# Designs tried in a protein design chat: VH-VL binders against q9vjs7. Part 30

Target 1, 121 residues: q9vjs7
Amino acid sequence: LRYSQGTGDENCETLKSEIHLIKEEFDELGRMQRTCNADVIVNKCEGLCNSQVQPSVITPTGFLKECYCCRESFLKEKVITLTHCYDPDGTRLTSPEMGSMDIRLREPTECKCFKCGDFTR
Key: E = the ipSAE of ESMFold2; O = the ipSAE of OpenDDE; V2 = 0.75 times the mean of E and O plus 0.25 times the DockQ between their complexes.

## First folded at step 17 (VH-VL; framework fv_tezepelumab)

Design f2 (at its last look DockQ between E and O 0.01; V2 from the best seeds 0.00; counts 0 for: pae O 9.9 > 2, placed apart)
Fold by OpenDDE, look of step 17:
Structure f2 (fold): chain C 121 residues (1-121), chain A 129 residues (1-129), chain B 108 residues (1-108)
Amino acid sequence: as target 1 above (121 residues)
Amino acid sequence: QMQLVESGGGVVQPGRSLRLSCAASGFTFSKYGMHWVRQAPGKGLEWVAVISYDGSNKHYADSVKGRFTITRDNSKNTLNLQMNSLRAEDTAVYYCARETYRVTIKGSWIYREDAFDYWGQGTMVTVSS
Amino acid sequence: SYVLTQPPSVSVAPGQTARITCGGNNIGDEYVHWYQQKPGQAPVLVVYYDSDRPSWIPERFSGSNSGNTATLTISRGEAGDEADYYCQVWDSSSDHYVFGGGTKLTVL
């Protein structure tokens, strides 16, 4: 599942972006224990990449389309602490254990133009 | 307690339509992406479709694209799957599943690294002439 | 399309460690999730994001992922662990969720 962050008009580059994260935690019985959230700054890739269409004798259409998109060349995992936690009743949790929640996020460290649809990247 | 309950399954002829529904409870439905996953008799799991938490994004497996439509009503905590032009190969138990997530940012997109942390018990769809 | 390869079956004696593999090109760069499915039941998430475990899943279940192989490890195998196990990833290139073919675990 993906969410759009917009597209820039410049060359592909790594930019900072602020996002709001929300996560619920449930116990072993499936009951919600708490909901945590935070605004965090993460990296994103943004920019334009040149695509091209060339004549080709090996394709049914007679053309070979090469599409390029701005995406990450390197990723890093980032641990983010959600600092605003609430119980099911909406009461702010302030204990050291329950007042915050760590989540994991992968973000780009470098961006460049890749051939679109390449899963072997 | 979290609960997902599928309904709407049955026996239909090829070319016909069927609408599945999944009723969710025990969690904030509107915060989660939801999926349909199916399993043919004696076969493995096959992802069918996903819809984002607010319904703004939808994606489908190639095998059902153009025939199936995933929707949700957050006011009713309901997930739906409209299945048109049904084929024999669509015969399967259809599960609704909630995604859990960590975030991955790729390009200009934020992706939820999606695992399915909660499943319904499924509803059987049989397409047979 | 991205393909995940699992052995059709794995057998283990009670109390021994079962290992179920999931192969895929550069799968180590992807997050792998594992599901347990017992006969007549819905799948249950047992390991997610390579090695994390839901709190209600026993510690006997663990996961690892590197190179071209992800592995689900079930230590101290019990009869109750008999099930089909599926690995799963999200392929960003195709925007598809991909399951392995499943592995039937038998505890003999």
Scores: ipSAE 0.022, ipTM 0.665, lowest interface PAE 4.6, mean pLDDT 86
Fold by ESMFold2, look of step 17:
Structure f2 (fold): chain C 121 residues (1-121), chain A 129 residues (1-129), chain B 108 residues (1-108)
Amino acid sequence: as target 1 above (121 residues)
Amino acid sequence: QMQLVESGGGVVQPGRSLRLSCAASGFTFSKYGMHWVRQAPGKGLEWVAVISYDGSNKHYADSVKGRFTITRDNSKNTLNLQMNSLRAEDTAVYYCARETYRVTIKGSWIYREDAFDYWGQGTMVTVSS
Amino acid sequence: SYVLTQPPSVSVAPGQTARITCGGNNIGDEYVHWYQQKPGQAPVLVVYYDSDRPSWIPERFSGSNSGNTATLTISRGEAGDEADYYCQVWDSSSDHYVFGGGTKLTVL
């Protein structure tokens, strides 16, 4: 017997978010060589997950509560080219070597409710 | 030129507290996620804690959770680690380290997989009787 | 609880290629970062996101990651490459950052 299950108030979703990415490139002495940036749209997991309460003979209260958290179930690589590169003086860099920079990140493509702390590799 | 300088290490008895500081210069500190990483003498690296660029998100290793608190003061370009209830197992060199990407959108710490591209020199914490 | 396993040591002759492995369940689905640490020094990032290099790291450092093994490859090994090397990932199940145990590279 279960006293409750999430039926209408869960809203764990994959939502798009704008983020401003800046990468500062330094030399081996830690001196700035260039700064590259872009505005990008990435996915994120957001939302509420329902907790479950069920009868239990092993707890002092007679109930067992389980907590669920909204998290990614699948990640996909997104390669982003930063096309706005500048030297330390603020001058736009346009050469093929210095005018852009690729960066990698992974973003969720699927989000769902998991028991909090329940994830296996 | 980037610089990270840890301070506040020393010798302390078990059960006592210690506060570490990391002074940052040569980069826009307020736009970078920051970490503490420690290394016991003769041992490998162990991650301790992370704080997002605006301080809105913090995570801790299980070995320190509930005892250590990571904070930052972006107006002073400082990262801090408050260490309470110190144990012999906390004896280590403590490094501050920065993430590689500058993220400027407030409240949007969703990029958790970054590397640490610059590290301080470390400060030694010794917990012994 | 996610564990990264590295061999404690690797030896190579000068001029030869060193390969340092980092083992983990499905590590090929994670971004792996590699750090070099020389005695008495702070770690230095040498490879990140599996195979990218910071601009200050020479091209003879390279990385790969697939399946259950990530590998740092150092071609034309030199005495100056002698150091401890650590792999590192973010573990989504614990929301923690995990380092491997480290590998001491010796160039004989």
Scores: ipSAE 0.382, ipTM 0.792, lowest interface PAE 3.3, mean pLDDT 85
ESMFold2 (binder alone), look of step 17: mean pLDDT 91; pTM 0.929
ESMFold2, look of step 18: ipSAE 0.307; ipTM 0.770
ESMFold2 (binder alone), look of step 18: mean pLDDT 90; pTM 0.930
OpenDDE, look of step 18: ipSAE 0.008; ipTM 0.609

Design f3 (at its last look DockQ between E and O 0.45; V2 from the best seeds 0.00; counts 0 for: pae E 7.8 > 2)
Fold by OpenDDE, look of step 17:
Structure f3 (fold): chain C 121 residues (1-121), chain A 129 residues (1-129), chain B 108 residues (1-108)
Amino acid sequence: as target 1 above (121 residues)
Amino acid sequence: QMQLVESGGGVVQPGRSLRLSCAASGFTFSKYGMHWVRQAPGKGLEWVAVISYDGSNKHYADSVKGRFTITRDNSKNTLNLQMNSLRAEDTAVYYCARETYYVWTYGSWEYREDAFDYWGQGTMVTVSS
Amino acid sequence: SYVLTQPPSVSVAPGQTARITCGGNNIGDEYVHWYQQKPGQAPVLVVYYDSDRPSWIPERFSGSNSGNTATLTISRGEAGDEADYYCQVWDSSSDHYVFGGGTKLTVL
């Protein structure tokens, strides 16, 4: 049995997205010290990928399932400063040390269709 | 003060089932992904399973896939691990752990760090005939 | 599956710098996290995102990651640093969280 498999690629793209980023910080005893946030622009992967199911005589189930998802092929690190910090009581923190928080995150720089994997992000 | 407290460990025979529970307090449980990590006696750490903040996504290590089920009840701040068809090699201290967290709002997607910032003290599971 | 390789043990004299390595293919392209585990205790996150550190972890603990090797550096080693240390990554290809085999640090 011969079956022509698709490329999987359709319109998976790297797009800009404005998001609100929030991070909680706790001390060594697990008590929340502050929450910080900021609006930031980050990249995301978005688009459609071709998936297919075809009969197969070599698989136990009798089918070959090819599922593709739009995901990152390359990532870059981005340092973001969260400029709005608040104590547990909701009071804004304004000190140089506590009034802001630098965080690191990854964002896609390139996106394409990959075989689907489960992920929580 | 943040706490993760595991329970439900014990001694069981191979092929039997056991249900572990992790009670969380001191933080907004529903915001965080949660994990089970185990450690066989005298061995290293082995990741077991993860469940997303809302329970919509679950992933398992290959070694437990099909046998273990991770669940959570955010209304009760509880994480669970149903372990079926237990094997000798499942013998370990089982830890619940919280994944580090960044939330991206506006209904698009979330970013979660890949580290475990808080751990429970663990509960021992022994599978032996 | 993605594999992280750590030396089984590392020894350092008090006051000296300990370096624990974690090897993996192109690990430099992944974020590496480090955990400290003392006997009879649960693991504690000491370094995350290669080089970030929880505020309650001493500055003596630092991390780096490049190429095929991530490194946990513990400066001014002291007896209290004796523990097992584990590196960890998330493997996007398998969607698994992967730990290294662990390194026992001894301060002689």
Scores: ipSAE 0.021, ipTM 0.664, lowest interface PAE 6.3, mean pLDDT 86
Fold by ESMFold2, look of step 17:
Structure f3 (fold): chain C 121 residues (1-121), chain A 129 residues (1-129), chain B 108 residues (1-108)
Amino acid sequence: as target 1 above (121 residues)
Amino acid sequence: QMQLVESGGGVVQPGRSLRLSCAASGFTFSKYGMHWVRQAPGKGLEWVAVISYDGSNKHYADSVKGRFTITRDNSKNTLNLQMNSLRAEDTAVYYCARETYYVWTYGSWEYREDAFDYWGQGTMVTVSS
Amino acid sequence: SYVLTQPPSVSVAPGQTARITCGGNNIGDEYVHWYQQKPGQAPVLVVYYDSDRPSWIPERFSGSNSGNTATLTISRGEAGDEADYYCQVWDSSSDHYVFGGGTKLTVL
């Protein structure tokens, strides 16, 4: 259920999005040691997917709704360096060890319409 | 200092309901995805559910889907788990856990490859007749 | 669905190196995270993204991941390292988070 060929006016696509990413780093006692941030550009999935209603002998209403959501089909690793780090008092940290923080994420490289997951039940 | 404090556990009969709460403090709760993870006595860890930072996206383990509902109230820094139709196999310590980092977006994008860097101490749920 | 396999137990002498494995099909293509859990306590993160450490975790904890096996390595094992250790991944095919069954480390 990773792909659907759209019918009609679907426009599921991969778009660039700018996000403000913030990470707080804590010690083993849960005390904040620093907070780091950056504005980064990542891919996201966005767009319309057609849903379909069709006759069904299984459902109580006699109809079946098939919802489709614009979602990723492939993910790619991206390493992001957060370049603005601050101590708990708000003082900028500039040392090589504390002045930046690398984080890793996987972002979509291709988006398509898939049958929606049921997470609201 | 960061804290995650679970509550609402107890002993309950099969088929009944419980609602768990997790109170968060000392970090920007509204910017983190949050999870429930459980551990049956003497057993390993089992992931239960996740909710995105703004509550717009949720996922459940197959063992609880349709019976459990994860929610959050960012104005109260609270994570909740509504557990319906409880079974003996739901007996466990339930932990709330935080994702490693958070995302600030103008939309609903979320990161889901993350680790769990902070955990509550858990609340015990016992389902027995 | 996706299964992570860990040995039930590992024993090492004090001062020796412990290696705890986490097996999974193509686990080298996943980011693996490791948690330490002492009796009666919540888990704590010790390694994430295969090989990174929280700033308070000593360098003697390290990780690697390739092929079908991820490994947590604890150099110069101490009695304080006795705990259960769990590996964990996010399974993108199901959107589920999966833990291994856990490994009890004993330092004798």
Scores: ipSAE 0.024, ipTM 0.677, lowest interface PAE 7.8, mean pLDDT 82
ESMFold2 (binder alone), look of step 17: mean pLDDT 90; pTM 0.928

Design f4 (at its last look DockQ between E and O 0.47; V2 from the best seeds 0.00; counts 0 for: pae O 7.9 > 2)
Fold by OpenDDE, look of step 17:
Structure f4 (fold): chain C 121 residues (1-121), chain A 129 residues (1-129), chain B 108 residues (1-108)
Amino acid sequence: as target 1 above (121 residues)
Amino acid sequence: QMQLVESGGGVVQPGRSLRLSCAASGFTFSKYGMHWVRQAPGKGLEWVAVISYDGSNKHYADSVKGRFTITRDNSKNTLNLQMNSLRAEDTAVYYCARETYYIYTKGSWYYREGAFDYWGQGTMVTVSS
Amino acid sequence: SYVLTQPPSVSVAPGQTARITCGGNNIGDEYVHWYQQKPGQAPVLVVYYDSDRPSWIPERFSGSNSGNTATLTISRGEAGDEADYYCQVWDSSSDHYVFGGGTKLTVL
């Protein structure tokens, strides 16, 4: 059994992914004004990283746990325009003001194995 | 109108359990990640837990990991927080909060960074002997 | 763990500009969100993704983020702006959402 700390990067890579983004907008009274969405292509990190559990006499649990996961080492900002907007009744909005919505998100530009916290999936 | 309403708070002794609930209305609950955030009296905000839109993914603060469980029922528009092994330091107002947007990847997710755009009024939890 | 540092208090005269800072190691590489909390009330999102603003938040509220400091700017401060303000990020290394310690803004 080979346990490698941070060296399992061969299986961690940056990939293209099609995602569906949805955002709802509300007014100052908390009433839904519109819902906007779009399908977009973004980068994601995907792959396997080496984790290990070994006996340890210095930890209360008796084990030393090292968990690694494939995640971003570098991010970039991306502005995305949601081009499909609808009112609360489901009618598509086509006006220049209400027919689209810009949002920002970050996407990975590089990926590698990092120590990661607990995650329930 | 958008609304989040927490319930289930109260006074309990250390070591006991409590279950909080958050009722959501005014938006499509199943589309959004949901959070619990707490605030001790006179202190700042502390993130507690997150659950993805479909309940498939969960994260916890280290301070509550192993003791608290976040769940949701999208058919009932309800968010829950099961709190076990309560400690004095768990005393706080507990807020449920909605994340700003959700992302869906055909089969998985990879990143969440949304802000908390709506909050409930909070429910007070007091742990004291 | 990732730590966000805010000044405990900031004071500004009415009509003047208040600036609340949020310090963090390379915080400029993270998206920062800001929340306003008035006494006895739940927090309200005022700025997100460094500089975006909900449509129901006045334009007087703006945000910036670069280097090791994010800043919430409140122009033309008024009494109604008195509140605690918290910055927040998502820490990718720990998968934790992290809040700053909060800043009490006084308008006097």
Scores: ipSAE 0.017, ipTM 0.606, lowest interface PAE 7.9, mean pLDDT 85
Fold by ESMFold2, look of step 17:
Formats: structure tokens, C-alpha cells, sequence
Structure f4 (fold): chain C 121 residues (1-121), chain A 129 residues (1-129), chain B 108 residues (1-108)
């Protein structure tokens, strides 16, 4: 039995998620110098994608399923400033150079259904 | 003091298996994504595999997919690489490497764009014949 | 699939500036990281996210990235800078991590 991929059943979308970012910073001898953290809101992809099933003589079940996954189709840079920095003893660091740290990451701004394991660059 | 120590390298014949281990200390191992990177004698660096901080996501270079398995045990602060069906082209020094920082979240999202800010000393794997 | 191209070697006189390039299609849209590897040693991170530097790396090391070329710049080259240098990115299309082929820097 075959299924057609239809309109209206997919709900792949970009959702907000709260993450806790932690960065441990070490010196050249591997000794911890500070730990910085923050809670931030970032995007993630979440949702359902329609799958396609077709008859097959190769598989044990007699069917071949083509799976689609909700994945990012566009990423943009988000710079996050971690403002809670502490020395190895747990003392808050407040100097301009040691009291904060920037983290660079890319987060999804658009999500789309792709064949599982299939992306475009 | 932060350390990454690889072990389990050696000389083996083609088609045999080896298991590499990386012992981590001096940092919060369970919060970091970890990688294996290899270097054939006289050649450049080649990424082999990654495992997310909780073990929920794994990716492999095409050259090793289906033959190698990356795992971790966060209770023992160890990273492992099971290497099956070894070939001559797998001959290399194998490094474990830590991602630059970690991100803690609910779900399967994990940090993907980090640099490798600390590396072990490497262990040599030689596949002879 | 995604390929990073580095010159096999670069030579500079002591005190001069070395520039090591890393070529890739639209590499300016990626974060580029750079590693130094001395003979018999593990790589060490010297520049990350195109232009950020770990606190223990001298300010003489800097990076830039735009268009199809990322560049590691080492000002006032020293004998201690002789090493192999690798660029690296994450390839979002495959979730693979890609290194350049490496550049041997010779100072005299």
C-alpha cells in the first residue's frame, strides 16, 4: 500500500527553548580560570513530517518507508553574553575583562521537512 | 588539572578489532561533546566521530561509518571508540578532543559549532598487511 | 563533500608576518577554527570563531574570514611558531567536521 504526502498534516516549526549555557575556561596548563553561565532563549526545530510508504520485495515487511524529519533550513548567528562568571573558588568575578564572556552560536530561524539524513548547504 | 589520556592502540592485522579509551579528568566531562580525530603518519588531521554530552547524538565520518562505534560512560568519565573491520587506511594516531564549551538543555538539541580546545596525547593504531 | 584548501607550506623570515589561507566555498558563512601542531605533539587551538583567541595564545595570532577565504595571521614570526597549521569548520549539510590539509610554516 502506498501513501501520498499531503497538505495539512505537517507541523514542522521553529519553537523557543530555554537553555543553560556554561563555559569553563582553562589556562595553558589545564588549570581552571573561571566558569561563566547564563540562561537564554534559543530556537529549535520541532514537529511532525509526513512519511511515504511504498511496496517493496527487498524488506522483511514488504514495504519501504521514506522518512522525513523536521530540521533547520536556515540558521542565523546569535551572540550571547554570559554575565555570571566565577573563579575556581566560586567567587564572583566583576572586572570588565573577566566578569562576562560572549558565546557565538547559530540557531534555526526556519525549519522544514527533509528526508531523514538529507540536508542542503 | 585537566587531562585527556587515550589508550588501547596497538598493531593489528586487517579485519581485526580494537577498542580505544579516553580517560577524562579535571573538568565536567558529562557536560561536553567529545570527538575522535585521527592523523595518519605524515598526513593531516581527519575528524572521525562525535558524541553529544548525554550520548543521544552521534555522527561519523563516511570512511568509518558502519565499522566504528563511539560511546561514553559519564559515570566513569570515559570516551570509547570501538573499531571493527580495521583496514590499512585506518592506521593513524587517534586523539580524543573536547568541544570548547557546553550547552545544557531539555531534548535532543546539542552544540555543533564548537572548536576543540583540549586534546589528548593520542594513541597509535597500526593496521599491518 | 565540503573541502578546505590550504597551501602546503609558507615560509617567512624572523620578525615578518605570516599569512596562512584556508579556502572553501562560502567559508565566510562558517565559523573557522585554527590549530597549531608541533612535531610529535597534539594540536592546540590558537584561533576560534574566525578571530577569537584563547587567553594563553599571544596577540600575534589573529584571524579573519570573509567570502571564500579565511586567514590566520601570525605577526612578528618566531622560530617557535614553526609548526603545521590546520583550519577546521563544521559542515551543517552533513553534520561532519572538516579540516584543511594543513600548512607547514617555516621561519627561516
Amino acid sequence: as target 1 above (121 residues)
Amino acid sequence: QMQLVESGGGVVQPGRSLRLSCAASGFTFSKYGMHWVRQAPGKGLEWVAVISYDGSNKHYADSVKGRFTITRDNSKNTLNLQMNSLRAEDTAVYYCARETYYIYTKGSWYYREGAFDYWGQGTMVTVSS
Amino acid sequence: SYVLTQPPSVSVAPGQTARITCGGNNIGDEYVHWYQQKPGQAPVLVVYYDSDRPSWIPERFSGSNSGNTATLTISRGEAGDEADYYCQVWDSSSDHYVFGGGTKLTVL
Scores: ipSAE 0.309, ipTM 0.764, lowest interface PAE 4.3, mean pLDDT 84
ESMFold2 (binder alone), look of step 17: mean pLDDT 90; pTM 0.927

Design f5 (at its last look DockQ between E and O 0.09; V2 from the best seeds 0.00; counts 0 for: pae O 8.1 > 2, placed apart)
Fold by OpenDDE, look of step 17:
Structure f5 (fold): chain C 121 residues (1-121), chain A 129 residues (1-129), chain B 108 residues (1-108)
Amino acid sequence: as target 1 above (121 residues)
Amino acid sequence: QMQLVESGGGVVQPGRSLRLSCAASGFTFSKYGMHWVRQAPGKGLEWVAVISYDGSNKHYADSVKGRFTITRDNSKNTLNLQMNSLRAEDTAVYYCARETYKVEVRGDWTYREDAFDYWGQGTMVTVSS
Amino acid sequence: SYVLTQPPSVSVAPGQTARITCGGNNIGDEYVHWYQQKPGQAPVLVVYYDSDRPSWIPERFSGSNSGNTATLTISRGEAGDEADYYCQVWDSSSDHYVFGGGTKLTVL
């Protein structure tokens, strides 16, 4: 779920969200060694941003599209432990070494409307 | 175990209203965004509306904007679609669908999957004079 | 509006590999999802996030996405694979969930 359009005032905020994280780990040969996952609570950006489409004689499509999306303006790093790990065959890994995986996740601390598709920040 | 069951479909005249409902079970309903997707007879899939996990945000296809209202009751695991000012072109099977809430971690970035991983069997809405 | 273009039909012999394409301008920059719909049934997610697969979907189903074309690949085609297949993306420009027109796969 993403938010880029809205009618009225701009409203983009930081909310709590429970998400399912998944990460694959590969060996030195590029083969998948394990997949780890967990349900975790993280911050997300959610809300409505003003976008518009208007006719244009200078664009190939005949329209000028200005799309804005609710995105992070500030991020923080968070370490999360994925507690459910499985081998490529789907077998649960339970060893102390392979049964969990720590990952670094950047989550929003503040949100606002940005031009959609901008991932350079 | 995972189940979505639509109801409320039927035959109505143009200009009338209809309310669809989707009953969810087998998962934590409040964790997931929910969608309505419709399919006219013999045609392809068309997205209709989305509502966020907590109901705080909603979006609609242009074709139904201003006429349809999506709502949810997380205490009852129910998704609804109020359809007003119905038109012939609204005739379709209406599916409720759950949006994935899975995030893949790649370096310092996360990427969310915005797919529909579970669908109901649909309810037929016919708008005809 | 963003448009996803699929061939209306694809035919494959049993045991052969079927490839269903989904064309879109710079679709490779978007995440593509694929749905299977058999006659009289609801759609089923078969590939998501370009190439990920639900655990209950056979490994015969795979996806790729680059440039202007996403592809659903069904290896070792079976009669049971006959269905309509739809690609789907989220278009940031219009904030719409967009489906392709669908492809009817026939296993002859």
Scores: ipSAE 0.019, ipTM 0.615, lowest interface PAE 8.1, mean pLDDT 86
Fold by ESMFold2, look of step 17:
Structure f5 (fold): chain C 121 residues (1-121), chain A 129 residues (1-129), chain B 108 residues (1-108)
Amino acid sequence: as target 1 above (121 residues)
Amino acid sequence: QMQLVESGGGVVQPGRSLRLSCAASGFTFSKYGMHWVRQAPGKGLEWVAVISYDGSNKHYADSVKGRFTITRDNSKNTLNLQMNSLRAEDTAVYYCARETYKVEVRGDWTYREDAFDYWGQGTMVTVSS
Amino acid sequence: SYVLTQPPSVSVAPGQTARITCGGNNIGDEYVHWYQQKPGQAPVLVVYYDSDRPSWIPERFSGSNSGNTATLTISRGEAGDEADYYCQVWDSSSDHYVFGGGTKLTVL
């Protein structure tokens, strides 16, 4: 009995990604006051979806592309604490007020194939 | 002081081309995605195009796709819009707009969830016989 | 594809609270941004990510978003608030940015 997991590259899935996040904090004059970073794991949508091209007299090119994109069907806000903060001179900041920074991002919790430009939530 | 200064607007005949330019100053231009947004006289806002901070990713409204090209030169702090095959419906004030500052991401993960936190004053494009 | 619907106009008396709605299918799953535009001027961001405010925007501007409706709320309305207001989302399926049709706020 064989394990039948084929290619995942044509499937649209929610996958984990290791990323490095960097955020700079600026004053009202646009001068950098600190930079904070962290390594985190977040979700991403990845995979291939079937697309097709067909003749059309409506488009300027004479073709109509029925493109499908792997996109999120649900997003969730995630708060991430960046724990490595440095002043403009590169000195590590360790005070409670300046030694970390919270950021918000949205990451997918579910991914599906949709027609490109047609997304129903 | 942040500035976005558009130029290149004017009156042009249908079927002709124009190039719009947006000169940026007072912020780190290469860290921001940039947009063109237009507004026809007496009408609402219509998004036109976006270019990512490094120029690697571009998207266009369906109404301009194939006719307009967005580009940027981060060494010159300039955003450009090449507008070809102009039509009467392209008549509008064209604004360049900056995305809100993002977290920089290194790795295989990108999302754009941006507002437009700073806008130029716009340049008028009139397509008329 | 994705459409944002705003009332064409809203009127409030001075000192009263104005509410401007932005309708969209499952708009509560998206961040909504709001812009104020006065005649002859460029738009100004007043609320972003549903409810965050740039530091120069008065706290009487606020926002909420759930279900199929986002709302910009302007408490203690002033004549200086008369403007057109636009909601905007990023449509992740197309990487398009979509504006509502705009709402003219009149304080009278």
Scores: ipSAE 0.233, ipTM 0.690, lowest interface PAE 2.9, mean pLDDT 83
ESMFold2 (binder alone), look of step 17: mean pLDDT 92; pTM 0.947

